# Ledger of designs, part 1: VH-VL binders against Rho GTPase-activating protein 7 (ROPGAP7)

No score or structure here was measured in a lab: all are predicted.

Target 1, 201 residues: Rho GTPase-activating protein 7 (ROPGAP7), of Arabidopsis thaliana (Mouse-ear cress) (q8rwq4r167to367)
Amino acid sequence: LALEDIDGSPSFLEKALQFIEKYGTKIEGILRQSADVEEVERRVQEYEQGKTEFTFDEDPHVVGDCIKHVLRELPSSPVSASCCTALLEAYRIESKEARISSLRSAIAETFPEPNRRLLQRILKMMHTISSHSHENRMNPNAVAACMAPLLLRPLLAGECDLEDDFDGGEDNSAQLLAAANAANNAQAIITVLLEDYGSIF
Positions, changes and structure headers below are counted from each chain's first letter, unless a header gives other numbers; Kabat numbers aren't used for antibody chains.
F, E and O are the ipSAE of ESMFold2-Fast, ESMFold2 and OpenDDE, as the mean of both directions, binder to target and target to binder. V2 is 0.75 times the mean of E and O plus 0.25 times the DockQ between their complexes.
[cut] marks letters that were taken out.
Atom coordinates printed by the task and the answers are left out, and those that the model quotes come from them; centres of patches stay.

## First folded at step 6 (VH-VL; framework fv_lecanemab)

Design d1 (from a1 with heavy chain L105S)
Fold by ESMFold2-Fast, scan of step 6:
Formats: structure tokens, C-alpha cells, sequence
Structure d1 (fold): chain C 201 residues (1-201), chain A 123 residues (1-123), chain B 112 residues (1-112)
């Protein structure tokens, strides 16, 4: 359970998400600006050594990178390859209203409950940040650009069933184009989930 | 073919309320963020409000926050601005404008504008 | 809030002459994604505003190539290489980096 420890108490990830929601909304470039990697590693180690609480005076950029560290190090993606495929199929629907409805259905009907809960929790934090873009300069597109690769890893890795254009060339340029398209799709999907958070969740 | 048409302007007394509408045609309204921008007589442009394509993200200018409410009805291709507690300083031509296509890497620019509807707040 | 200023506020030009309008922002409009969130709009007499330039230097669809935008950070310029009678109107810069979005005061371009 990524959001709870074995004893049912809030996990490191859950505590970090709560911190960003409370203290990160007015921080310019939150989730985009990287913290010193050594400080992030130190803070993760402090948690393992029993410093389980984030206090108000923590560096929000360090806490943001702790969230990314946890997501990057998860054994499996928050969204599985089949769930990424379902999201991509829903996203490709031409009508915005049908797209939102299809995304809601894909999440409610195809996602295992722990994965749905995890995605919704992370999107809640991201939605809170993007709702304060006038203060932090992080609109839904910017937040999605930072987080989408961590949430939709199978889409970026080319593991989704809808990636049929592998014959678009064998050189490095074709591979770079495919990677760019996947990144744009991941960002666009997460952007819709953020903009329509209240309708989808 | 792409058009925005505002309506609902008129004369209203200070403290009164007024609802503006904007009808969109010639494009998929539900795919675009929308803005309201106003212009007082002989003055410059002032951005009023924004609503995202889905309606979930909303922003207001400081002068109207708490008094105006932006909303949309995607099934009817319509944008609205509910104005309350109107002041003489709210006297302006109100334009609706089309914002970003959802999913764009850049956002919030206004490429299509309506003709405007005039709101006069006077006793 | 980001404050936008323009100079000159009044710009009389002879037909065929070049024209330049300056726009300054109180804060940098350069985003970490590499774009300057600065737009230019033209409002011709009796008409609605029309987008001329977005992201600092990109011409909007249908805008003649005699119009160009340049600058980065806090200092931006709109240039018209050869002013024509149809270019008369009020030019506004606008920042779209953060809400509330803010317009400059406008520059009135008039033919001498």
C-alpha cells in the first residue's frame, strides 16, 4: 500500500503529499524545481531512522522531490500498462464530454482499487497546486509535465497496446519522435484528469 | 465560421446584478478554455475571468473576485458571467474570448473574440 | 501581480515608416519551459481586439509578416516594418504567465 504503512498509519508518501498541499501552494515552481539530490536522499534516510513527521519549516522543493523519489522507486507503476492503454483510448475520443465520461469509466471500471486510490490521491495534490497557479506559476499543463512520466511509466516505456507505429523507421530520429509523442500523450492525459478532477473523481 | 456572440448587457443600478452570455459556433466549444475581458469607455483592456474547457479550473481578476461568477454549459456551447454587487467602475464593454485548446503545451492566449456587450452601471 | 507598462503611449507615424512599441513587465515572463508568456493584441477603431503575437515572437494566423515580436524576460518590443493605414489602432501587450493576467495600458498608433 503506497499510501499506508503495514500498521495502517500514513506512509512517507502520504505525509509528503499532505505537506505539499498545506505548505507548497505559494511556492514558485513547486514540483518543477529540483532540490539538491543529497538533501533528498538525506531526508529519505531520516524517515527510515524515525523522523516520520514533516514539519512546517521543511524545504518544499525537497519534499516535492521526495514524492518523485517514492514514485520513481515503486516496484510497479501507479498506473499499469493495461490501465495506461484504457486511459489513452479514452483520451483519443473526439468529443470532450465523451472523453471525460470515458476517462471516468476507465478509471472506475478497469483500475484495481489500490491503483485508483493512489492515482486519485496524487492527482488531488496536483490539482491543489495547479489551482494556485497565480501564486506558484504551476498551471495544470506544467504540473502534468512534471508528474506524468512518473504516473504513466508504461506509456513512456512503450509498453501500451496502442503503440502500433513501430515501423516508422529504425533510426534514432524515429525513436526520439515516438518518445516525444508518448510524453505529449502522457502529459495531455494527466492535464485532462487535473482540469476535470471534480468530474472524474 | 468560428464565432462568439455576447448578449445580456444593459443598464443596471449600483448594487444590482446582471448575467452575460456568450454563444459559440463553428468549433468544438468544449475543447477550449474561455475568457471574459472588459474595456471601460475610453480606457484599456482588463482581464476579468477564465474557465477551463471542462469548467473545473476558474480564475478571476482581483477587482471582480467574490462578486462575479464565470460558468459554462458545454452542451449548449455557452459561456456565462454572473455579475453581482455591481459598481460604477464595472461599466464597460465585456468581450468573451476563446482561450487554449485543451492539452496544448502553451495556454491562455485569446485568438477569437466576440463583438462585445455593453454594461452600464449608473443610477 | 505583474504590472505591464508600454512606451510610447501615443505613436504618430508617417505611412511606410517603421514603428516600434516597447513593453516592460515588473517580473520575468520567461517560464522554465523556455517560453516568454507575452502576447500582443491590436484593437482597431470600433472593433474587438485581435491577437497579433503569442509566446513573445510567434505571429498569429493571418497576421502580416511586417509585424514582429522580440524580447525576453522583462523587456519586449513589437515592430512594424512598414506602417500602413490599416494598422491604426491601439496596441496592447499582455502577460499570460500567471493569473491575474494583465494588459499594458495600450499604445495608440495614428497616421500623421
Amino acid sequence: as target 1 above (201 residues)
Amino acid sequence: EVQLVESGGGLVQPGGSLRLSCSASGFTFSDYGMHWVRQAPGKGLEWVAYISSSGSTIYYGDTVKGRFTISRDNAKNSLFLQMSSLRAEDTAVYYCARGEWFGESYDYYMDVWGQGTTVTVSS
Amino acid sequence: DVVMTQSPLSLPVTPGAPASISCRSSQSLLHDNGYNYLEWYLQKPGQSPKLLIYLGSNRASGVPDRFSGSGSGTDFTLRISRVEAEDVGIYYCMQALQTPYTFGPGTKLEIK
Scores: ipSAE 0.000, ipTM 0.436, lowest interface PAE 18.6, mean pLDDT 84

Design d10 (from a1 with heavy chain E100P)
Fold by ESMFold2-Fast, scan of step 6:
Structure d10 (fold): chain C 201 residues (1-201), chain A 123 residues (1-123), chain B 112 residues (1-112)
Amino acid sequence: as target 1 above (201 residues)
Amino acid sequence: EVQLVESGGGLVQPGGSLRLSCSASGFTFSDYGMHWVRQAPGKGLEWVAYISSSGSTIYYGDTVKGRFTISRDNAKNSLFLQMSSLRAEDTAVYYCARGPWFGELYDYYMDVWGQGTTVTVSS
Amino acid sequence: DVVMTQSPLSLPVTPGAPASISCRSSQSLLHDNGYNYLEWYLQKPGQSPKLLIYLGSNRASGVPDRFSGSGSGTDFTLRISRVEAEDVGIYYCMQALQTPYTFGPGTKLEIK
């Protein structure tokens, strides 16, 4: 229940997302600029000690890093390995119109409801940020670069079913190339979801 | 019970400086963001500046950026507006107003206002 | 910056009659969190402004039920169901969606 506590109240993640939507849209480099590591660790510790509300006194970069911390620490990826495979397969369609339609279908048909809701909620915040790129300098591609590794973890870990060339004995340069391609694909997929947000969600 | 009282207004020449104060009572001052809003004679309201409960976040209206400085002293329950390079168009009644409680996620109201202090910039 | 406009600028009203004031913003005040960041303030003659409505439609503490706020996005309305003598003053809308916060020009409500 990443977005809601057991009693149905908004979770720490939901409150952080709301904070970024309210106070982060005009902050240059939001989601890209790292906050001081010690301040992020202190704020996470305060959450664990019961300070789960974000006040308007918070540093938006610290809150942005808190969102990344929560996503990184989730027991399972927001998007499962099979769902990543479905997104990658849809993304590989050469026709732009067919690609967008296939991404919409993949999300509607293959995602469990809680995972679809979580992904949509996070993308909504990301879409809000990228819609204010004239003020914050974070266009869809920039926002996707920051967030894609946290949302599509199985794709980056090489867990997707479309991995068709496992040799076991390939050299290190081939492994590095595969990792770079996976990172580029993750960023590209999230960029399309942001640019065509209204058509997909 | 809850009250804000402004002071420090007066007559000042163009190019001069003034420091306005706002004294808070009847509530925990350090828990609230604070605003300055002004009103020129016979004109409408103009938002001037905001400072968060801790003092870490500050915003200014475009007409005063670089000339005015908002600050607060939570130990003294006081809000300040340091005004420099004053112009005739800065002539106004200056109000301090209480913003949202620091635990609020939403920056959406000014629920308590002082009675105002008059600043006249004239030779 | 967000530009706020109001109409009418002058509103003479017969005692006991209803009154409506319109407020328009140059861009949407509807946030993705579902709230409209629009407020209404009343400044009575010789007094400080007082909050009437926040987040588009919520009455502030102590504000009579005869006041109501409605609207979404760029078009908002403040309604007074039955105007009383004490309602005389200048009504301002304000956007709190983004800094700098901006007020409308004000609407002067007068008894005829």
Scores: ipSAE 0.000, ipTM 0.445, lowest interface PAE 17.4, mean pLDDT 84

Design d11 (from a1 with heavy chain G99D)
Fold by ESMFold2-Fast, scan of step 6:
Structure d11 (fold): chain C 201 residues (1-201), chain A 123 residues (1-123), chain B 112 residues (1-112)
Amino acid sequence: as target 1 above (201 residues)
Amino acid sequence: EVQLVESGGGLVQPGGSLRLSCSASGFTFSDYGMHWVRQAPGKGLEWVAYISSSGSTIYYGDTVKGRFTISRDNAKNSLFLQMSSLRAEDTAVYYCARDEWFGELYDYYMDVWGQGTTVTVSS
Amino acid sequence: DVVMTQSPLSLPVTPGAPASISCRSSQSLLHDNGYNYLEWYLQKPGQSPKLLIYLGSNRASGVPDRFSGSGSGTDFTLRISRVEAEDVGIYYCMQALQTPYTFGPGTKLEIK
């Protein structure tokens, strides 16, 4: 889906993910530190105009923001509302062993193949970054904080169909509380997927 | 048995050069970052340099930057510190230390240290 | 550079008594990832330094539970609940938040 072009060659997203894995692991604050918005838009435009390869001398922060740009602009979330619901339900299991097992099952049974492949690919890059936290200062929790809102958009929008889901969007104070809870849940879910990556995928 | 052994220390004149070595055994050397830390006679610890597991990320303390070069040879399980333009203030015991990570959170610290090698810079 | 200070610099202790060493940094050591990049090391007479505590409060492997680290931001404490003869040496705090990494001046713990 988002990882391959029509001719089966690697997409812009796939090439950017590979760049970060090769050149981003030693960059402090990678995925957290923002690049100039104008530089990001220029680089996306250059790709559309035929500059389809990332070279070793590219700015890693610009490439990181290119990844975020693609994820923000996807027509549908990498993880659908029903898939977010399945992940949140599995995450709420109090036993660590049962939680990991349930997350693995939810992903295998609920996710359409293209969505599972996309999530796993992005998590692989994120796992690689967090595995080099001694150099980049981005442990699993920090990487999850940066990426979770882009991966679990329906959870942040309150679109998941859990029994205890509550729409608090009418009132500003209720909106802030709901948004904070959703953000915390999204970050926590992604953190578990990163910490136990090898057991889940 | 995880072990680090430093060598190459000795007496050298101001302005001279000296190369220190650290030999690693009992673990997969290429998986770990490495540090050099020194201690002047009767004084405290001073961090000198760091090199990442692959050798591509390197940091130096301000007092040695531009004069010392840290390097490693993963095939030989060896860490090096090339010292040039030596000063009396560089007189110290030099320790190598391994940079270890904190479980699944991947945070790092110096968990194994060598016995140290003495460098004396005197005229 | 981040400046590290310790107090006291000399700590005579009666065997079996508790001991506390304070460490202060000139800048916060709390990273956005939620961890304090503060470590404690012990150097016994004639020996190499050894790690006691990492990330502010985590005891290193093999370190007795008599040792504990606490604090956040700029103020940190190393505590020994019951000082033993083998605890004699110089205790150093170190910040690992940013290069150059810097050690405190050390606290010499001696038995009275």
Scores: ipSAE 0.000, ipTM 0.447, lowest interface PAE 15.5, mean pLDDT 84

Design d12 (from a1 with heavy chain Y106W)
Fold by ESMFold2-Fast, scan of step 6:
Structure d12 (fold): chain C 201 residues (1-201), chain A 123 residues (1-123), chain B 112 residues (1-112)
Amino acid sequence: as target 1 above (201 residues)
Amino acid sequence: EVQLVESGGGLVQPGGSLRLSCSASGFTFSDYGMHWVRQAPGKGLEWVAYISSSGSTIYYGDTVKGRFTISRDNAKNSLFLQMSSLRAEDTAVYYCARGEWFGELWDYYMDVWGQGTTVTVSS
Amino acid sequence: DVVMTQSPLSLPVTPGAPASISCRSSQSLLHDNGYNYLEWYLQKPGQSPKLLIYLGSNRASGVPDRFSGSGSGTDFTLRISRVEAEDVGIYYCMQALQTPYTFGPGTKLEIK
C-alpha cells in the first residue's frame, strides 16, 4: 500500500523512487550520503502541504532520505519477522540455483501481495542505481548495505527465530559477532534479491 | 544443479536438415525465455534465435531467417532448433542459453549456458 | 542492425595489472526507461561463454568485484582492476536493445 494513495494515485514513496531512477543515477554516493535532517523534514512537510511533485532541481540526497524516512515510518516492516525467517532459511541453501528457487517460493508463499510488490518496486530502483555504479560509486553491495536495514528490520532487531536460537552464549563479543552476522546476512539477502530480481519476482 | 544439455549435432550434407534439442533441469523452465547462440570454428559468437517463456514471441538472426525454426515444449523442459536448407556457413558449435530479465524491462540476459553441440555441414 | 566494435582485439596483460576493453555501438543502447542494454560475456578456452555484466554495469551473480562495466549510449568499457590467470579468454560485448541481438568481434585477453 505504500506505493499508492487511497485514490490510486502514485504515493510520495513512488514519486521519490521515480525521481531517484531519473535524476539520481549520476549522483556520487546516492542513498549512502545523508542530507541535513532539517531539510528532509522540511521536504516531507511540503509534501503534506501540497508540494507532491519532485522537480529535476531537487537535492537527490534529500529525496533519497525521504525514501528512507517513509520506510522507517511504515507501521510495519516491508518484510515481516516471519518473512525474514523464510528468506534467511532460503538464503542458507548452498546451491545458488536451489537458493534462488527457494527465495522465490518463500516470497510467493509467505509474503502478502502488497509487501511483495513494495519490495519488488524498491529493488527495481536499487538496481537502477547499481547499474550506474561507475558514475555514482554505488555498486550492488553498497546499495544493499544502505537499504537492507530498512527492508529487513526484524532480522537486524534479532526478531527472527533462526538468529535467536544461535546465541553465542556467555561472551559479549559473541553477541556483537551475532549482530554483525545479522547485518551481513541482511545485506547478502538483499544483494541476491537485487541481482536475481527477474528469477525471484 | 541448473543445467542445459544440447544434443542432435552431427555431420550433415549441404541442403540437408537437422534438429537440435536442449534439455533443461534444476529450474522452472516455463518461467524463462531461451536463446540459441552459435560459434563457427575460430570465429566469434553469433546470436541465432530467441523464444519467450510462453512461446508466443520469437526472434531470429538475419542469417537464419526463413531456414531455422525455434520451438519449446514446457511440459518436457525442452528447447528445439529445427534447421533446414543448411549451408557450409552454418558449421558451428550451437549453444542454448537461458534468458533472464529484470522486472518490467525488455532485457533477457543469458545467465546459464549449455556445453554446446557441434554441427558440421560438409559434403 | 546495430553493429558492435571492440578495441583492442588483442590484449596481452601482466598478471596483477589492470585491463580495459572498449565497446562501441553504431546506435545508442540507452532506452527511454533509462537503462543501457549492453552485456559483457567471457569465454574461457574450451568453455561455454559466461555472463559478466548486464544492463551496462551490473555484475552477474558470482562475478568478482574486480570486474566493472561503465558507459552510456554508444561507448562502453569493461575494466578488470587486477588481472588473474583465470581471466584468460575472449571477452564479448553484446547489445540487447533491439533484435537481432549482436555481439562485438571479441577481445582476446592473454597473460604475458
Scores: ipSAE 0.000, ipTM 0.410, lowest interface PAE 20.0, mean pLDDT 83

Design d15 (from a1 with heavy chain Y109G)
Fold by ESMFold2-Fast, scan of step 6:
Structure d15 (fold): chain C 201 residues (1-201), chain A 123 residues (1-123), chain B 112 residues (1-112)
Amino acid sequence: as target 1 above (201 residues)
Amino acid sequence: EVQLVESGGGLVQPGGSLRLSCSASGFTFSDYGMHWVRQAPGKGLEWVAYISSSGSTIYYGDTVKGRFTISRDNAKNSLFLQMSSLRAEDTAVYYCARGEWFGELYDYGMDVWGQGTTVTVSS
Amino acid sequence: DVVMTQSPLSLPVTPGAPASISCRSSQSLLHDNGYNYLEWYLQKPGQSPKLLIYLGSNRASGVPDRFSGSGSGTDFTLRISRVEAEDVGIYYCMQALQTPYTFGPGTKLEIK
């Protein structure tokens, strides 16, 4: 259980998300600035040893990297390959109003409930951070750039149904362009979900 | 290092007025909602009032509504409780506490408390 | 107003034994966001209250893992797996779902 432990108590991820919402909003570069890798690994180990609470004086950048660590280590992406395809199709609609409506429908109609809840929970934290950009310098685009690769992993890996996985190995330039386009699409999708959070969720 | 220190308590006659202060240190006071909680001698805890981080949202307990006014000065890291029309039943130790009732979806409770200041209402 | 009740009101415990305190609310404390807005506080003799548990089951910073909170809606329990001498004091539950915030009457835990 990504947001709850098996006994129903808040998970490591949920506690880290709550910490960032409470103590990360005024931290410049929150979610972008990396913490010391060794400190992040140590803090994850401390959780496993029973230090399950984050105190107010923890390094917010370490906690932010703990969130990224958990998302990276999930057996399955928060958003499945088919759900990424649904989001990408909705995002490609030219009309802004129709795009927002289609994203809302895609999330409500195609996402399994646990995946929808997980995505919405993470986006809530991200929306809270971006709404304090005056203090933290992290607007919706900046937050999306940091988090999109972790939320839309199948899109970045070329695992979505719309991606034609024909032989591109003979053209390195086409492979690099495809990777850049996927990254830009992931960031753009998450940015829309943040900017229009109240209309979509 | 994070501390809240109350002051201003004392003996006052029924119908009188008194102003309590709470001085905050060791944290960014303007980020937190603040509470006043009281405890009558030998009795339990009673929540008195709340003020949001900006000062725009204020709530009172039913027993003090219309008689007490909570306020804050973020520039001075100070919280206040102006008490008027005091009654014998207002006799209590008054604590200030840090919290955020309406600021966060996931409220973390009142995690820092002062030592309290004693108010005695007696003729 | 939400009325809070606690049971027992007096709890003598042998050192090292487990202890449980029940808290009941007159209406559900479960919010639409999925959290129970119930908190537990400990007041040791002569001291100010200290937060033990928030949002029903989350331990506050610095609180030993022998303390746990559970329950949902109207019925909640605070458990101490192994009581130590330093745990003596009065335990209060409090609802934070709506104003006015209301405390339970308190449970006095004493070492026998």
Scores: ipSAE 0.000, ipTM 0.429, lowest interface PAE 17.7, mean pLDDT 84

Design d17 (from a1 with heavy chain G103D)
Fold by ESMFold2-Fast, scan of step 6:
Structure d17 (fold): chain C 201 residues (1-201), chain A 123 residues (1-123), chain B 112 residues (1-112)
Amino acid sequence: as target 1 above (201 residues)
Amino acid sequence: EVQLVESGGGLVQPGGSLRLSCSASGFTFSDYGMHWVRQAPGKGLEWVAYISSSGSTIYYGDTVKGRFTISRDNAKNSLFLQMSSLRAEDTAVYYCARGEWFDELYDYYMDVWGQGTTVTVSS
Amino acid sequence: DVVMTQSPLSLPVTPGAPASISCRSSQSLLHDNGYNYLEWYLQKPGQSPKLLIYLGSNRASGVPDRFSGSGSGTDFTLRISRVEAEDVGIYYCMQALQTPYTFGPGTKLEIK
């Protein structure tokens, strides 16, 4: 998937993730605070022109937005519709112990290897950030709020088996309610994956 | 037992090519970044190359850029260094070394090293 | 590139005595995240290098308490509180702040 370029060149995403892990842990609001959109676009262009290395003096907020830009622009979600369904089913188990076990099984059994690796790689960075919340003020819930919509796109699009069917004639108010519920579920799922990262991965 | 074993060293003429291998055992190879470090006879350590756990991020020392290629095969727990356009000054013992752990923030750099394989470049 | 220097380059020491090795970088190794990206390695005669210290002051797994790292920015020190015969070898500092990663020239510790 997105971690290596087709010509064998290092992926922009992988380099950005490593930068955040090394230099972002003590930055307040990392991954939440937005950088100027023009600065982010400029940095993406610089990469395409051969400035492929991130130096220690880069703005961590710009690099964080570069990660989000890459994930937003991916042709397919890091987590497919069927995988989102598996995660949602596991998450809805009321017993904490059974829920964690079911999430671990869902990831191991339903995810194609490249998708599992991509999700785990991104969650590793997110877990590293949230484990330094005393310094950066980004606990698991805060990190999940920022990243979940980018990781679980099919859930937000209503493509999962556990969501109610909608007709094209439904009112906008019903669509807004469904979108809010999906966003809350996505955030909750990612929060559990971060809080129990060591038990699931 | 966590260990790394290098192979592929030997005698080669200037301008030649050689491929080094490093076999990993006793740990999940795909979770770690990997390094090549060399040491010329009677000289100090020189960092050669790095490859991230997924293979996506690669860095080279200035003396080897454009001539050496680092790669890995996670399914085979193997690290490689393809060397081309070899020079007399590339004569050294080449070590592979394990880098940072996938789920930790660069807390240690090269905690496990192989025994080294000798490359001699002479006419 | 970041240039690393060490002093002394040769360090004869009596068993049981303390030893101190200095490492200096041409640029600060302290990042805004609060970490110093400086490591210490020991290469014993005929052996591969071994990690002693990472992130300036953290002792690697299995390394005896008699070893300690200190310093910040451009000036770092490796201390051995009481040298033992098994400590003979060449000590290298290394910066991991930016590529290319660079080692110091090494300090040879010898028993008198």
Scores: ipSAE 0.000, ipTM 0.435, lowest interface PAE 17.2, mean pLDDT 83

Design d19 (from a1 with heavy chain M110F V112Y)
Fold by ESMFold2-Fast, scan of step 6:
Structure d19 (fold): chain C 201 residues (1-201), chain A 123 residues (1-123), chain B 112 residues (1-112)
Amino acid sequence: as target 1 above (201 residues)
Amino acid sequence: EVQLVESGGGLVQPGGSLRLSCSASGFTFSDYGMHWVRQAPGKGLEWVAYISSSGSTIYYGDTVKGRFTISRDNAKNSLFLQMSSLRAEDTAVYYCARGEWFGELYDYYFDYWGQGTTVTVSS
Amino acid sequence: DVVMTQSPLSLPVTPGAPASISCRSSQSLLHDNGYNYLEWYLQKPGQSPKLLIYLGSNRASGVPDRFSGSGSGTDFTLRISRVEAEDVGIYYCMQALQTPYTFGPGTKLEIK
């Protein structure tokens, strides 16, 4: 449903992803630079009022923020807590070749079909942007930094078993270190998925 | 493999009518806008008509407005050009061409073309 | 309507030499979104046209890197760094900024 309305027509998210693929590849800082929050809110409201089409003269930064808004507002993360755990376990393999194979298997074997399709669709757009980094200045690491928190939300919320290396009770210093490690892991996982996109999807 | 195959061309008398068809395969037809472009013998390219992916937006070249009608049937992966009040000046090879991916988004470049169908308007 | 012109209309080139084709529009093709809605197409003898360049400077999939597009507003250039025999044909520029979409008259590239 995130990519299609009930009648099978493209959703707001799918339309926004297509817009970024067509018009965002040459925009410096696309997905990183924020648009005016009032313009983003206005555009989301226009969608709710029936303006469901993006035209070529839309601001790409506004459309990028619309994508982030939709992902942030999803009732559940695109990648569930169990799927995040599977990705993190695969990512921790020391051998690069074994890591890539394990990530491919984790996605193919543990993700529900709708979640796998949603993740793959978003990564396709992200891969397209990072493939034009000489024009837009957004390499895989930069794109991953912008999008990973929205895609691997349970990992950053500490809902994955493998992230609890600390006695996280009321020790604020240990909690801050755990949160920083989770953010680094999320960015690194998405970076690998982008750099080896053709081997994994 | 993306393929566009035109048909329906032939010899027709001035003032007559003819319907051209374009059959699409190898992609989701309903996701793309479509165009008709023509080329008179030994002359350059002339854009004829456009229809959006849903069929809701239609544009025509000035030389064919009021005489030609573009339409599509997404269930059959088919594009059509109904030509009426044909003139000798309409003699050309007619190409269908794939336009922008996804309906209402503007991106009218022609990334795939058919082989063309020849229309000859002669007495 | 936007009028498109090309120069030269006939371009004989020695194999391996560079070639340049100019395209001029009667109105600016630069949109407020920062893109030039100018495209280049190649029609080889007996074949349908094929897309070479879109949005002024972007090479279409499968197009060799010896082809490049440049320019902005009303003046555009298609450059071939090293002409090969397979490049023979008629080159057309086209504006996609507004309807009706209009093509240039074409430039015939031939091997000398």
Scores: ipSAE 0.000, ipTM 0.421, lowest interface PAE 19.7, mean pLDDT 84

Design d3 (from a1 with heavy chain E104D)
Fold by ESMFold2-Fast, scan of step 6:
Structure d3 (fold): chain C 201 residues (1-201), chain A 123 residues (1-123), chain B 112 residues (1-112)
Amino acid sequence: as target 1 above (201 residues)
Amino acid sequence: EVQLVESGGGLVQPGGSLRLSCSASGFTFSDYGMHWVRQAPGKGLEWVAYISSSGSTIYYGDTVKGRFTISRDNAKNSLFLQMSSLRAEDTAVYYCARGEWFGDLYDYYMDVWGQGTTVTVSS
Amino acid sequence: DVVMTQSPLSLPVTPGAPASISCRSSQSLLHDNGYNYLEWYLQKPGQSPKLLIYLGSNRASGVPDRFSGSGSGTDFTLRISRVEAEDVGIYYCMQALQTPYTFGPGTKLEIK
C-alpha cells in the first residue's frame, strides 16, 4: 500500500524512489545531505495539491528528504519488531555465508509480503545509490547510516527482546549506550543487505 | 585480504625530494578516501594529508602544506605522496590508511592501515 | 587547530585490572548531527595503529567488548574492563571534526 495509491497508480514514495534512482546517482551526499525542512513540507503539500510528478529539474536533496519524511510518518515501521529480531539473530551468525543464507531465509519466511516488498523496494534504491559511491560518495555504510533508523525503528526503540539484560531507567548514560549499540546493529544489518543484495533478494 | 602496502621510503638529504606510493588490494579503492599519517622515531602520530575518493577534495597538515602533494590513480589502485623541500623533522615512518565513510558529516575513521615505509632525512 | 591532550601519559596496570585513559579537546567535538567526532587507536609495539573506537563510543569490527569509549563535547574516556597482556601499547585519541585532524600525545599502557 505504501508503494501504490488506492487506484493502483504509483504512490508519492514510489515516484520519489524512481526519481532518486534516475537523477540521484551522481549527486554528492544524496540521502545524507538535508534540504530545508520548509522546502520539504512545501513539496509534500504541492503533491496534495495536484503536482503528483517529479520532474528532472527538482532538487534531489528535497526529494531524498521526501522519502525520509514518508518513512518517518508511516503508522508502523517497514520492519516489525519480530522481523527486526529475526534479522538481528541471522546477522549474529559468525560465518559470512551462513549469515547471508540466514538473512535471506529470515526475510523470505518471517516477513509479511507487503513489508518484504516495501523493504526490497527501498533497498533497491539504496543499492543503486551505493553502487555509484565513486560519484556520489555514499558507500553502503553511509547509505545504511542514513536509512537504517527509518527502516528498523523497533530495534532502535528497544522493542526487540533479544537483548533481555538491558535495564531501562538505571541512568541516562546506560540508556544512551544501549541506543548507540542498537543504532550500530541496525546500520550493520542494512549494510550487509546492501553489500550482498544480489545474494539475498 | 584487504591490504595496503607502502613503498618508496629511503635516505634523502635535506632539501631533497621523494615520492611515496601505497598500493591497495582486496577492496574497491575508488570508493574510499585515503590518508597519510606519519610517526617520527619515538614520537606520536601526526596526520599528514587526506584525499577524497574522486580526488577532488584534498587537505594537508600545517607542517607539510606547500611542500607535500597527495594524489591518487584509481585505475591503478594507487595513492601517492610527493615530498619536496625535505627537512630533518620529516624523518618518520609514513603510513597510508583507508578512510571509512560514515554518515552525516562526510568524515572518515581510519579502519585499515599499511605497514609503513621509513623516510630518513639526513646528510 | 584543535589541541588534544591525554592523561595519564604512562599507565602501568596489573593484569586483569581495569584501566582508564582520559582525552580532552580544546574545542567541542560534538557535531549538530549528535555525534562526537572522536576516535581511539591502539599501536602495539612494532605494529601499525589499529582503530578501536569511532564516533566516541562505537567499537570497531573485531575489537573485544572489554574496550568501551564514552564522553561528549570536550571530555572523553577509554575504558578497558580487564587488561590483558595483548593490550600493551600506545593509545591515541584523535579528533576528526575539522581539518587538520589532530592526535593526542598518546598513553603508554604497560603491564606492571
Scores: ipSAE 0.000, ipTM 0.430, lowest interface PAE 17.3, mean pLDDT 84

